# VH-VL binders against Putative uncharacterized protein F40H6.5: the designs that were tried, part 15

Target 1, 136 residues: Putative uncharacterized protein F40H6.5, of Caenorhabditis elegans (q09277r678to813)
Amino acid sequence: RMVNFANVMEVGDNITITGHIWQNASESTFNLYVGMDPKYLQSYISIHINMRWATDGIVYNYFWGMWNYQFESYSTRPFSRGLPYVLSVVRGINYYDVYGNGQFIKKFGIIGSVALHQVGAMYGYQQWNIDTVKMN

## First folded at step 4 (VH-VL)

Design r1 (framework fv_emicizumab_arm2)
Fold by ESMFold2-Fast, scan of step 4:
Structure r1 (fold): chain C 136 residues (1-136), chain A 124 residues (1-124), chain B 107 residues (1-107)
Amino acid sequence: as target 1 above (136 residues)
Amino acid sequence: QVQLVESGGGLVQPGGSLRLSCAASGFTFSSYYIQWVRQAPGKGLEWVSSINPSGGSTYYRREVKGRFTISRDNSKNTLYLQMNSLRAEDTAVYYCARGRYDFWSGYYDAFDIWGQGTLVTVSS
Amino acid sequence: DIQMTQSPSSLSASVGDRVTITCKASQSISSYLAWYQQKPGQAPELLIYAASSLQSGVPDRFSGSRYGTDFTLTISSLQPEDIATYYCQQYYSYPLTFGGGTKVEIK
């Protein structure tokens, strides 16, 4: 599911999605994009959240012309295949706080060049149902 | 000129050790999963081990776990495989391979770049 | 472990023939399957990823498809340069596993 928001994300805002994870999901991914219009050849990802159901927990990174290994990091996964989920990403000044089913799971640092640009779009894809998407 | 070059293969006796290296060039090595895949003479492909971009997560096939150690030095764009307690059944050409990163889906998947391989022969 | 059963183990066909090879996963792997081509004495090369996506630079006579846990690689019009062994590989879960390979030869 791809959503372009009417307004850019400001400090203190959150983006929350709810839905169900497929019973036999291998991966579920959520990206927040810099700007309002993510396009194939021009997109930059402020935070990449990759849930690996068969092998790993959750993998985090950003994309700003390349993936940066220094920012690849991990957290526990408070979600289960076949069950409902609530994923929230809260914007701080130079970080995101990530919550799964109400549990704090990750503080993800936003690099300076990415932090100067505002998030205006999200793309959730692979093997999960995304029922609601809200920027609050 | 994206490439992976393996080295360090050779003849070793059972119970011996070898360290393989894989030198990467032409891409941002530190941003990719890299794997070791082996192929015994005249046989099929067999996955051996994988390492994530930071080197903090490693994965092994059952038969090599505890004997082989995968590691990487991102400052030198080099992947390693330390092989201990070698057995005749470890005889194979060892390839390093890069896991493709799909920007739009955000996951690592198929092995899009392969080295030419280095031969390891374990025999007396 | 997820077993990948590849068939046939070998085949001979004429230039211009449609060639089909199959790969069956022992459990659901979604579309997390790749196909590789290995020519004699050379390293494998990626042909197809995500079951049906053609790798950049690969001729469009190659295609992949999925039906449940059954995967198919098709060469629509076999060329002499297609003589090789073909492997499927699941990347759904560790340990990663390959099929046994299919040797394709010209009659």
Scores: ipSAE 0.000, ipTM 0.560, lowest interface PAE 13.1, mean pLDDT 84

Design r2 (framework fv_emicizumab_arm2)
Fold by ESMFold2-Fast, scan of step 4:
Structure r2 (fold): chain C 136 residues (1-136), chain A 122 residues (1-122), chain B 107 residues (1-107)
Amino acid sequence: as target 1 above (136 residues)
Amino acid sequence: QVQLVESGGGLVQPGGSLRLSCAASGFTFSNYYIQWVRQAPGKGLEWVSSINPSGGYTYYRREVKGRFTISRDNSKNTLYLQMNSLRAEDTAVYYCARGYDSSGYYDAFDIWGQGTLVTVSS
Amino acid sequence: DIQMTQSPSSLSASVGDRVTITCKASQGISSYLAWYQQKPGQAPELLIYAASSLQSGVPDRFSGSRYGTDFTLTISSLQPEDIATYYCQQYNSYPLTFGGGTKVEIK
């Protein structure tokens, strides 16, 4: 599911997504896309959150022309298959704070070139139902 | 009955030009990224080019950039590949493929055409 | 470019055998990897997308897994109709790249 936001994400704003994880999910993914000029040939992802149900934890990365494997990072996963979830991404100064079901789980650094772009869209996909998406 | 059908392949001399077509049916063509993938005789698969749903964004393999042009006509449900300055190394079966994956922006290829053979030989 | 190294290049196995094909990415591609089956004289068909998701209509004897940049396609019990060449493909970033292929034959 793609959601476009009327306003850009400022420091202190959050994007909160709620829904339900598939009982038999193998992965569930959330991307925050940056605002882009139409001449660019590729989408850029400011933060990629990949919940891996077949293994421990959550994987984080950014996409800026390619994935940067050496900067891939991880956190614990406070979610369970078949249950509801609340995922929040809060914009800080040069970082995102990620919360799962009300628990702080990750501080993810915003890469310098990525930090200069406005977040224009969210995309949740792969084996989870999305009930609400709000920028607050 | 989701289907992609390639046409336009044939024998051409080095330096020549050829235009391939891919006719789509059974789905909303304008909603999908479509790809060209080639396979030289007895060799593996090689991605050639991609085009986004609107046709506004195109991507190319380095070796064909500047020589090949991918385009689409959503009103005719047809994809094209204009191939100029052809080389012997471009000899291959050319497949049209639909990008699909619930997981993302750069999609796996779920529907393929049967291919059309392009032979570049002197 | 992200290089996809596929192994083995060919294998022979008996009906009912467990067959494993591996694919290694030269860089991180998360789970943006697909597996395709190509039978002689035919177009490729999608088997697995997102490293481990089974395409609709594909027999459940096929499965995919990921460990870092290492990816595995497993056929739990080889059938005669599985004789084909299998390809992995990353779709994480352009240019899109395929592995070299693994030809699977019956003994």
Scores: ipSAE 0.005, ipTM 0.529, lowest interface PAE 14.3, mean pLDDT 81

Design r3 (framework fv_emicizumab_arm2)
Fold by ESMFold2-Fast, scan of step 4:
Structure r3 (fold): chain C 136 residues (1-136), chain A 125 residues (1-125), chain B 107 residues (1-107)
Amino acid sequence: as target 1 above (136 residues)
Amino acid sequence: QVQLVESGGGLVQPGGSLRLSCAASGFTFSSYAIQWVRQAPGKGLEWVSSINPSGGSTYYRREVKGRFTISRDNSKNTLYLQMNSLRAEDTAVYYCARGPYSSSWYEGTNWFDPWGQGTLVTVSS
Amino acid sequence: DIQMTQSPSSLSASVGDRVTITCKASQSISSYLAWYQQKPGQAPELLIYAASSLQSGVPDRFSGSRYGTDFTLTISSLQPEDIATYYCQQYYSTPLTFGGGTKVEIK
């Protein structure tokens, strides 16, 4: 699903999503979209978070006109299939700090100058339920 | 009826130029990314270029970058490929095709369909 | 660039046979892969998108699957009209890249 936030995400703000991961999940994706009108089918993605159950990790990237594989990076995943999850993305000046179930898991560099007035939803094969999405 | 129809192909000498067009009908053209794909006689498919729905982002394979320019006119439901400094190795049938677009937040059931019938470009050596 | 290695380059099978074609990405592409069918002298047609989603109007004997960077197109019961060359394409990153194609013939 797509969620639009009324306020720009400022330094110190966080976006937190909660829900449940499918028992038979192969992957789940969250994108944070910035500065774009989603109706045009193109989005600038400030942080792409892809949870891969076959590869046993989380893959991170950004999209700023194209995917940059040289910027692709990884973390462990503190999530389990079939169980509830809490995923938080905290905005710093030059980095996002990503937390899973309260545990710090990734520092991800912010590319470009971003004004965060839109929060992306899942895309691709989405095998998790999202119960809440909140900007705090 | 959803259609893409290419035109503008033909015989051209090395170093020459051609402009291909792709006319769209039966769908909201401005909502879809479009790609150009070519196929040399008896060979496989080779991606050439893509353009996003608004026309603000364009992408090219390495061998054509700087020589080819993809563009679109959403008010006319038409896609273009301006081909300059043509080489013998550019000889191929050129297809336009709807989609794909990796950054899209939306995936529809008909995103990579249709393909046009193709237009033949022959660069003599 | 992401290389798509498709195998086999050709195969011959009998009507009713189960046919499998594989495509391997040189790096992660998630599920951003499509399969196309091209009959001689014709434009390609979409069979599968997002690795495993069947295009509307395509017979249900066609299916796609993913395991990591390995992708498989399966025809559960080959029919005469399935004689064609099949291509995979990744659309995760530019340049978009196709596999080399698999020519399917009936013996």
Scores: ipSAE 0.000, ipTM 0.517, lowest interface PAE 12.8, mean pLDDT 79

Design r4 (framework fv_emicizumab_arm2)
Fold by ESMFold2-Fast, scan of step 4:
Structure r4 (fold): chain C 136 residues (1-136), chain A 125 residues (1-125), chain B 107 residues (1-107)
Amino acid sequence: as target 1 above (136 residues)
Amino acid sequence: QVQLVESGGGLVQPGGSLRLSCAASGFTFSDYYIQWVRQAPGKGLEWVSSINGSGGYTYYRREVKGRFTISRDNSKNTLYLQMNSLRAEDTAVYYCARGGDWYESSGYLDAFDIWGQGTLVTVSS
Amino acid sequence: DIQMTQSPSSLSASVGDRVTITCKASQSISSYLAWYQQKPGQAPELLIYDASSLESGVPDRFSGSRYGTDFTLTISSLQPEDIATYYCQQYNSYPLTFGGGTKVEIK
């Protein structure tokens, strides 16, 4: 489900999502969009976090009219299928710091000189339950 | 801005047919599951049918399966419900509603966040 | 099929009262439950999704909670504009099912 946030994400703010991973999950995704009411593969994605349960850990990228496969990067996955998760994305000056279950896992550069005036999150259809989504 | 508008309701005889339409505006229609929900006069809400964004997957409540067909024309931003072999118990206001994320339809449905105004179908002799 | 049992069928309360409506699922639906408000002659409107998340634009006197397969909608201080029928709905699996509705009236 897409969540539109009333407040802009400023340096030091975080977006935290909690829930649990499906036991039979093949993929789980969190996208942080620029703007309200975004559309996948048409709206800018500032950070794409994709957990592939049958392959490598976590895959990161951005979407600026196209996926930049040369920018694709990876991190360890501190989550397990069937278990609860806490995923946090913290905004730094020109980067995001990603935390899983309280552990730092990735520093991801903010690309495209985009201003994060309004952000949303998209998740759900890729086999994880969401209990909360909160901007702090 | 985001809007669904139903049309096509009316009075039909038992055994007759009727086609409902739902016109969408203000959002990318092909990205969403759209639902048909009905409500008999003075009664509660009852889910009828769902269709995914591409139109490739359809779902029906048991009592209408084989009689009703849900479809969509994404080039016209319009949803349809073809109702055949109508019965008195099909008498209801029919709503279309947006419910379900679009990007990956594997195992996650969603609440119905946008509803049309409804169109009345009366099945009577 | 997952049956949603909603109670009470109707209630009467005064402006300013705390109102609670309960919905029970016949099997686990996780938090895949929504609450809708329907005013007479109008289409339903989404109030709460994912059991406890408030829909944008909905007054914060509305809240939802979950305990296992038991779900509660609370109106902390009933207002005249809250006179309506309220429905719960599960979206865990097909067929999608609604509760029977609770008609809320002012005394």
Scores: ipSAE 0.000, ipTM 0.521, lowest interface PAE 12.9, mean pLDDT 83

Design r5 (framework fv_emicizumab_arm2)
Fold by ESMFold2-Fast, scan of step 4:
Structure r5 (fold): chain C 136 residues (1-136), chain A 122 residues (1-122), chain B 107 residues (1-107)
Amino acid sequence: as target 1 above (136 residues)
Amino acid sequence: QVQLVESGGGLVQPGGSLRLSCAASGFTFSSYYIQWVRQAPGKGLEWVSSINSSGGSTYYRREVKGRFTISRDNSKNTLYLQMNSLRAEDTAVYYCAKGPYSSGWYDAFDIWGQGTLVTVSS
Amino acid sequence: DIQMTQSPSSLSASVGDRVTITCKASQSISSYLAWYQQKPGQAPELLIYAASSLQSGVPDRFSGSRYGTDFTLTISSLQPEDIATYYCQQYYSYPLTFGGGTKVEIK
């Protein structure tokens, strides 16, 4: 599910999604995008959240012309297959704070200058249902 | 074609003022960060100032802060650099440049103007 | 400020030689590094962005690589038209900073 927000994410804003994870899921992914001119045929991902249901964790990264595998980081996963979830990403000054079902799970560094990192869209895909999307 | 064209350079005495312009064409000017970069004769490249897509956020090199003002007029597709209290050390070719990314992010500079020479001397 | 240290300041090589230019960031900039070519009397031209991505229209003899805070620009087989000064630039954080430049001359 792709959502384009009416306003860009400011410090203190959060993007919260709710839904249900497939009982037989192998992966579920969530990206926040910095906007991009279609002329360049490339997207910039401010935070990439990849849930691998066959393993014990969540993988985080960003995409800016390429994946930086040295910046890849991890957290525990407070979600279960077949159950409802609440995922929140809160814009801090230098970091995103990620919450799962109300539990703090990850502080992820915002790449570049915080003032210039403008998030305007999200895309959730793979094996979960995304029922609501809100920017608060 | 995508193009940036600088103008307004010239000879000025120390303490004087100049206003540089950069005319943009071939792209949606109002969607891009635009930069001023300078180069003193025989020297390297030096970033001077940046402005975001709306003109609401500006950034400056320490040595020019308070003396130079970057601005833009999106209705005219034109970028400006107002230079006050000019010093001999400000003598340089001034380039405007843009990155490939729209929606207000600084990036590598894919398009450069040909530059305009500013000479500050008595 | 993030300091970009570029080496060598100049080099002379023959047509067909492999040329390597290096650039070191004073702190982590991830892959937010570009390489520019400036030919005499001309404006700079973008060669490489995101440390290793070749700009459209740039010959494939140019390549960029990253190891930590160390970045390299390689010209695999130097051509006469490659006589220029080359600059690295970080675009990770303000103030934006350039390396000191490397002047490439042909013997």
Scores: ipSAE 0.006, ipTM 0.537, lowest interface PAE 14.1, mean pLDDT 83

Design r6 (framework fv_emicizumab_arm2)
Fold by ESMFold2-Fast, scan of step 4:
Structure r6 (fold): chain C 136 residues (1-136), chain A 121 residues (1-121), chain B 107 residues (1-107)
Amino acid sequence: as target 1 above (136 residues)
Amino acid sequence: QVQLVESGGGLVQPGGSLRLSCAASGFTFSNYYIQWVRQAPGKGLEWVSSISPSGGYTYYRREVKGRFTISRDNSKNTLYLQMNSLRAEDTAVYYCARDYSGSYYDAFDIWGQGTLVTVSS
Amino acid sequence: DIQMTQSPSSLSASVGDRVTITCKASQDISSYLAWYQQKPGQAPELLIYAASSLQSGVPDRFSGSRYGTDFTLTISSLQPEDIATYYCQQYYSTPLTFGGGTKVEIK
């Protein structure tokens, strides 16, 4: 599900999504995009959160014309296939804090050039349902 | 000059309470995660607690959860640690520290000089 | 919790010696590792972040490297002012954890 924000994400803003993960999910992904109305899934991505259900982790990266595997990082995954989830992403200066089911799971840094751009949209896709989206 | 200054440490009996303060200057305090790190006499560094820029998210090591409360007042550029039900094992120098520019490199780039908390009878 | 095993716990070396300190993470932390220097009676200071990036103002005799879950801090030519305890720290996930420290002394 693609959502354009009414206003760009400011420092201290958070986006929280809730829903459930497919019983037979292979991947579930969440992206925050630079600007509004991203044309492609791989438009400029400020934070990419990729859950690969065959492994016990979450993969994080950003996309700025290409994937920067030098900055790829990982966290544990407090979510389970077939169950409900709460995912929150809080914007900081040059970073995001990621929470799963109310617990901190990851601080994800972003490079200075990406941090200077306005984040105006999210897209959650692949094998999970997104029932609610709240920005605060 | 970017600076953090701790205060509020002292001698307290087991079961007592103390509130530590950390005053920030020289940077936009409200943009940073700030940490409490402690060090018992003659021992190593131990992370205690972390607070998000807005104060909406807080984290604690297991041994202090429910006894310590981290908070901040961004209008006063001040961080707090309310310490209740203190134990001898809480005796340490308490440092506040700033996360490194909020980037991929969340190392602690600025540290205060620490404030000593002694829990004894 | 991610455990950081640091070795040796202490070492003595001569001025001009090459000193190496090792830190092992109990799981993959990518390059989310920092090294700190703590001189007696002082607060810690950041030396290296992202496993190998030298903090501004730190002498270039200090360097960091990573091989898998093994991390090394190297001092290429030990100086008297380098007498300190050195700590590694992972900032990959909470709880944030430090190594046990390595006390560096001059012979």
Scores: ipSAE 0.005, ipTM 0.521, lowest interface PAE 16.1, mean pLDDT 84

Design r7 (framework fv_emicizumab_arm2)
Fold by ESMFold2-Fast, scan of step 4:
Structure r7 (fold): chain C 136 residues (1-136), chain A 122 residues (1-122), chain B 107 residues (1-107)
Amino acid sequence: as target 1 above (136 residues)
Amino acid sequence: QVQLVESGGGLVQPGGSLRLSCAASGFTFSSYWIQWVRQAPGKGLEWVSSINPSGGSTYYRREVKGRFTISRDNSKNTLYLQMNSLRAEDTAVYYCARGRYSGSYYDAFDIWGQGTLVTVSS
Amino acid sequence: DIQMTQSPSSLSASVGDRVTITCKASQSISSYLAWYQQKPGQAPELLIYAASSLQSGVPDRFSGSRYGTDFTLTISSLQPEDIATYYCQQYNSWPLTFGGGTKVEIK
């Protein structure tokens, strides 16, 4: 599910999505994009959240012309296949705070000019249902 | 079941062309980096080319740059390798392989096809 | 290009032996190194990713470790089904590169 925001994310804004993870999911992914109306997976991504059901973890990165493996980081995954989820991403000045089912799971730092670019869209894809999207 | 199946290999003369295909099933093909890896008879593994999920970014080993073109059709769950100006040293089994995780990483290769043999007559 | 130097090129060991295979990167690749197993006539299979993470379904007698640019694959107790050629691969930098392979045989 792709959503263009009415306004770009400001410091203190959050985006919350809810739904259900497929019982047989291999992966579930959520991206926030620089700009609006993203058309490609490789469009500039401010935060990439990739849940890997084959392993116990979530992988985080950003995309700015390429993936930066040296910047790749991880967290535990407070979600289970076949069950409902709540994922929230809160915009800070030079970071995002990520929450899963109400639990803090990750502070993701943003490097350089990527931190200052306007985030105007989200795209959740792969093997989960996204039922609601709220921006505050 | 999660699978990659290569086809299109065969015998070709030097200077000739072949197009290899790799059919994917059992996963969201459009979300993964996919690669071509080759292996000459009795030799080791050699990376050939990689393509990002959208098909907009491609990478090649030096020796095939300008002769080979990697592409994908996400609507058909199929990867291609167009091989032009073939040389004896291109003789190998060609495997397609999936990067381990979706979300536009090049990564370790967790799913491999069984390979298709390309023989270039010297 | 990052050169991956794998050693030994071949080894023979007995069932139950501890086997170690090494791989050295010519430049820093952090932990972005994978190990693959290839049995004769078959496609390679992933054993270890990120230098030390065991792929799902792989027996726990396989393990990987890193010290700087030196990487080791260890089989703690060699089994007959482990007869294969093993390859390391860096995925830190383009072009992606493999080691030359280590053929493991049982005496």
Scores: ipSAE 0.000, ipTM 0.557, lowest interface PAE 11.1, mean pLDDT 85

Design r8 (framework fv_emicizumab_arm2)
Fold by ESMFold2-Fast, scan of step 4:
Structure r8 (fold): chain C 136 residues (1-136), chain A 123 residues (1-123), chain B 107 residues (1-107)
Amino acid sequence: as target 1 above (136 residues)
Amino acid sequence: QVQLVESGGGLVQPGGSLRLSCAASGFTFSDYYIQWVRQAPGKGLEWVSSINPSGGSTYYRREVKGRFTISRDNSKNTLYLQMNSLRAEDTAVYYCARGHYDWSGYYGAFDIWGQGTLVTVSS
Amino acid sequence: DIQMTQSPSSLSASVGDRVTITCKASQSISNYLAWYQQKPGQAPELLIYAASSLQSGVPDRFSGSRYGTDFTLTISSLQPEDIATYYCQQSYSYPLTFGGGTKVEIK
C-alpha cells in the first residue's frame, strides 16, 4: 500500500499502520520516503523496515543514493506470522522511534539535513495486509 | 521506443583517455539512476559507476575511482563516462543501463540496457 | 564488498529439463537481487528483479526464489533459446556486484 501525505511529516508526528501478517510470509517491508516530488520519492528512503520471517529480527536501513550496509541495524520482532500487527513510526528531531504492538523496539537515526529532510510518503509491501493507515 | 545507445569506444594506448556517451530516448531520463557496466572479452559483468537522477551523487568501483568520472546532461538526455589513465585491464565492452526503481523500493535491477561500445586499451 | 558466489559455473542439460542455478550472498541483501540472461554477442536482459518478480515479457518457465542469503533461478523446462550465460546481481549496497555467471548449454 502506497500513501502520499497531504503535508510533510513534522517532528512529533507519527504514522501507524495495522493489519495482518500472512501465515506463509517470507518478508514484510515498510518505507518512508523523502520529498513529495515523484523524482525524490523514487530516490530516497528515510527509513526502511524489513521484517524477515526466517529469522527473529527486523532489519533497518536508509537509501540515500545507495543502501549503506555499515549502518544496517536490527531489533527484535514482536510480530508473528498469521496474526494482527500494529506498527508505529514516530518522527523525532534526529531519529525515528519505532513501536510494535505498542512496545518500543528501535531508535533509528535520520540522515541528511534536518531542514531538507521532508518525509512525504509511505509504502508498505510484500506479504502482509495493511488495513488502516493513520498519521498524527 | 525506450532505448539507450552507447558511443565513443575505440582503440587507445595505455595512459590514454576516452569519453563515452549514452543517448537515452523514449522515457523521462531525469527520473532514473543510470549505470555503466563493463564486460572484458570472455569474462563476466562488472559494475563500474552509477549516477543519481539529478547528477549530484556519483558512485564508483574502487579500481576506477579517481580515473573515471560519470556525469549526465538531463537537458540532452545523455550520460557520459570520462575515462583517464586507461590500463589494459579496462579493456571491455561498456554498457549503459537504467536502474529499475518503483514505489516499492526495488532499486538496482537494470531493466533497459544499451548494446555496448567496445574499448580496447592496447599498445 | 558483498560477494556473490554463483554455481555451477557451467552446465549441460537436455531440452525439457528442469535447470537450477544458485547464487549466495556473503551477507544479507534482503530481496535486492536480480537475474540476467546474456546470449552470445548481445547485451544482458533482465529476467527477475526483487529476487522473485518476473520481468514483463519474460516466459513464465523462469522463476526466482530466496532462502536467507541463498537465491535460486529455475528454468522449469529448458528450451533451445535459453542457451545463454546467466548472472545474478545484488543492488543492496555499493559497490554493486554480479555473480561469476553460469553458462547453460544443451547436450
Scores: ipSAE 0.007, ipTM 0.588, lowest interface PAE 9.7, mean pLDDT 85

Design s1 (framework fv_acasunlimab_arm2)
Fold by ESMFold2-Fast, scan of step 4:
Structure s1 (fold): chain C 136 residues (1-136), chain A 123 residues (1-123), chain B 110 residues (1-110)
Amino acid sequence: as target 1 above (136 residues)
Amino acid sequence: EVQLVESGGGLVQPGRSLRLSCTASGFTFSSYYMSWVRQAPGKGLEWVGYINSGGSTYYAASVKGRFTISRDDSKSIAYLQMNSLKTEDTAVYYCARGRYDFWSGYYDAFDIWGQGTLVTVSS
Amino acid sequence: DIVMTQSPSSLSASVGDRVTITCQASQDISSYLAWYQQKPGKAPKRLIYDASNLETGVPSRFSASGSGTDYTFTISSLQPEDIATYYCQQYYSYPPSYLTFGGGTKVEIK
């Protein structure tokens, strides 16, 4: 599911998605994209959240024309295949706070200049259903 | 229509340098990742490195510190600068294009390849 | 690092035979796998992407399937022009193992 924001995310804004994870899921991914220009949407991910269901945890990274392998970081995963989920991402000054099913799971630093991370879109994809998207 | 053409291969002595070029035509070069993939005689394919649309590079461990990838978007050319060549670097070198797939969040596999250029490192 | 194990390394079959090649990833790659055909003296050509999608213009006798760690490539009725080495490639992982290939399967007609 792709959503374009009416305005870029400001400090204190959050995006919350709910749905359910496929029972046979191999992967489920959520990205926040820089800008609303199609050029940037193809190249720049401010935060990449990836659940690889064959392994433990959640993988986090950013994408600025390429994946930075050395910046890849991890958290526990309070989600299970076949079950409902609530994922929330809260914008801080130079970080994101990530919540799973109401529990804090990760503080992810915004890499480089925070001024360049003008987030204007989200995309959740792969083997989960996204039933609701709420912006606050 | 869409084409990649490698050039610059040849015979070179160990410890020397060689630069390969990959000339692109028929597509918006600046929007694509460009990879180099090599194949030693009678062996399989080995990824060497890539350069993204923004000019950032990443390399396989076997060539890191010796090889440098660059691009000139005004000419639609990608380069592979090979320094401190070893006999183990003997291979056909291919350039291949990849694109970040916005919808999947991953790169497309290589859909277009050049014809390859042979590099022989021998005394 | 994701290791791609391809089997068999070589095979010989008759025209019209069904040929099957397998590729196993050391971890789940979520169907981010391509299959390439390389004819002698030529560059590789992509036949399959995203584990099962056939490239435009590629004959329907080529097919592929699989998910997770186990992938299969099939030629339903081998033709003389199919003599080639076939490679699988994952594009799921991040560098330095981001783009790893299987060892290849040489297909020959007996």
Scores: ipSAE 0.006, ipTM 0.563, lowest interface PAE 10.9, mean pLDDT 84

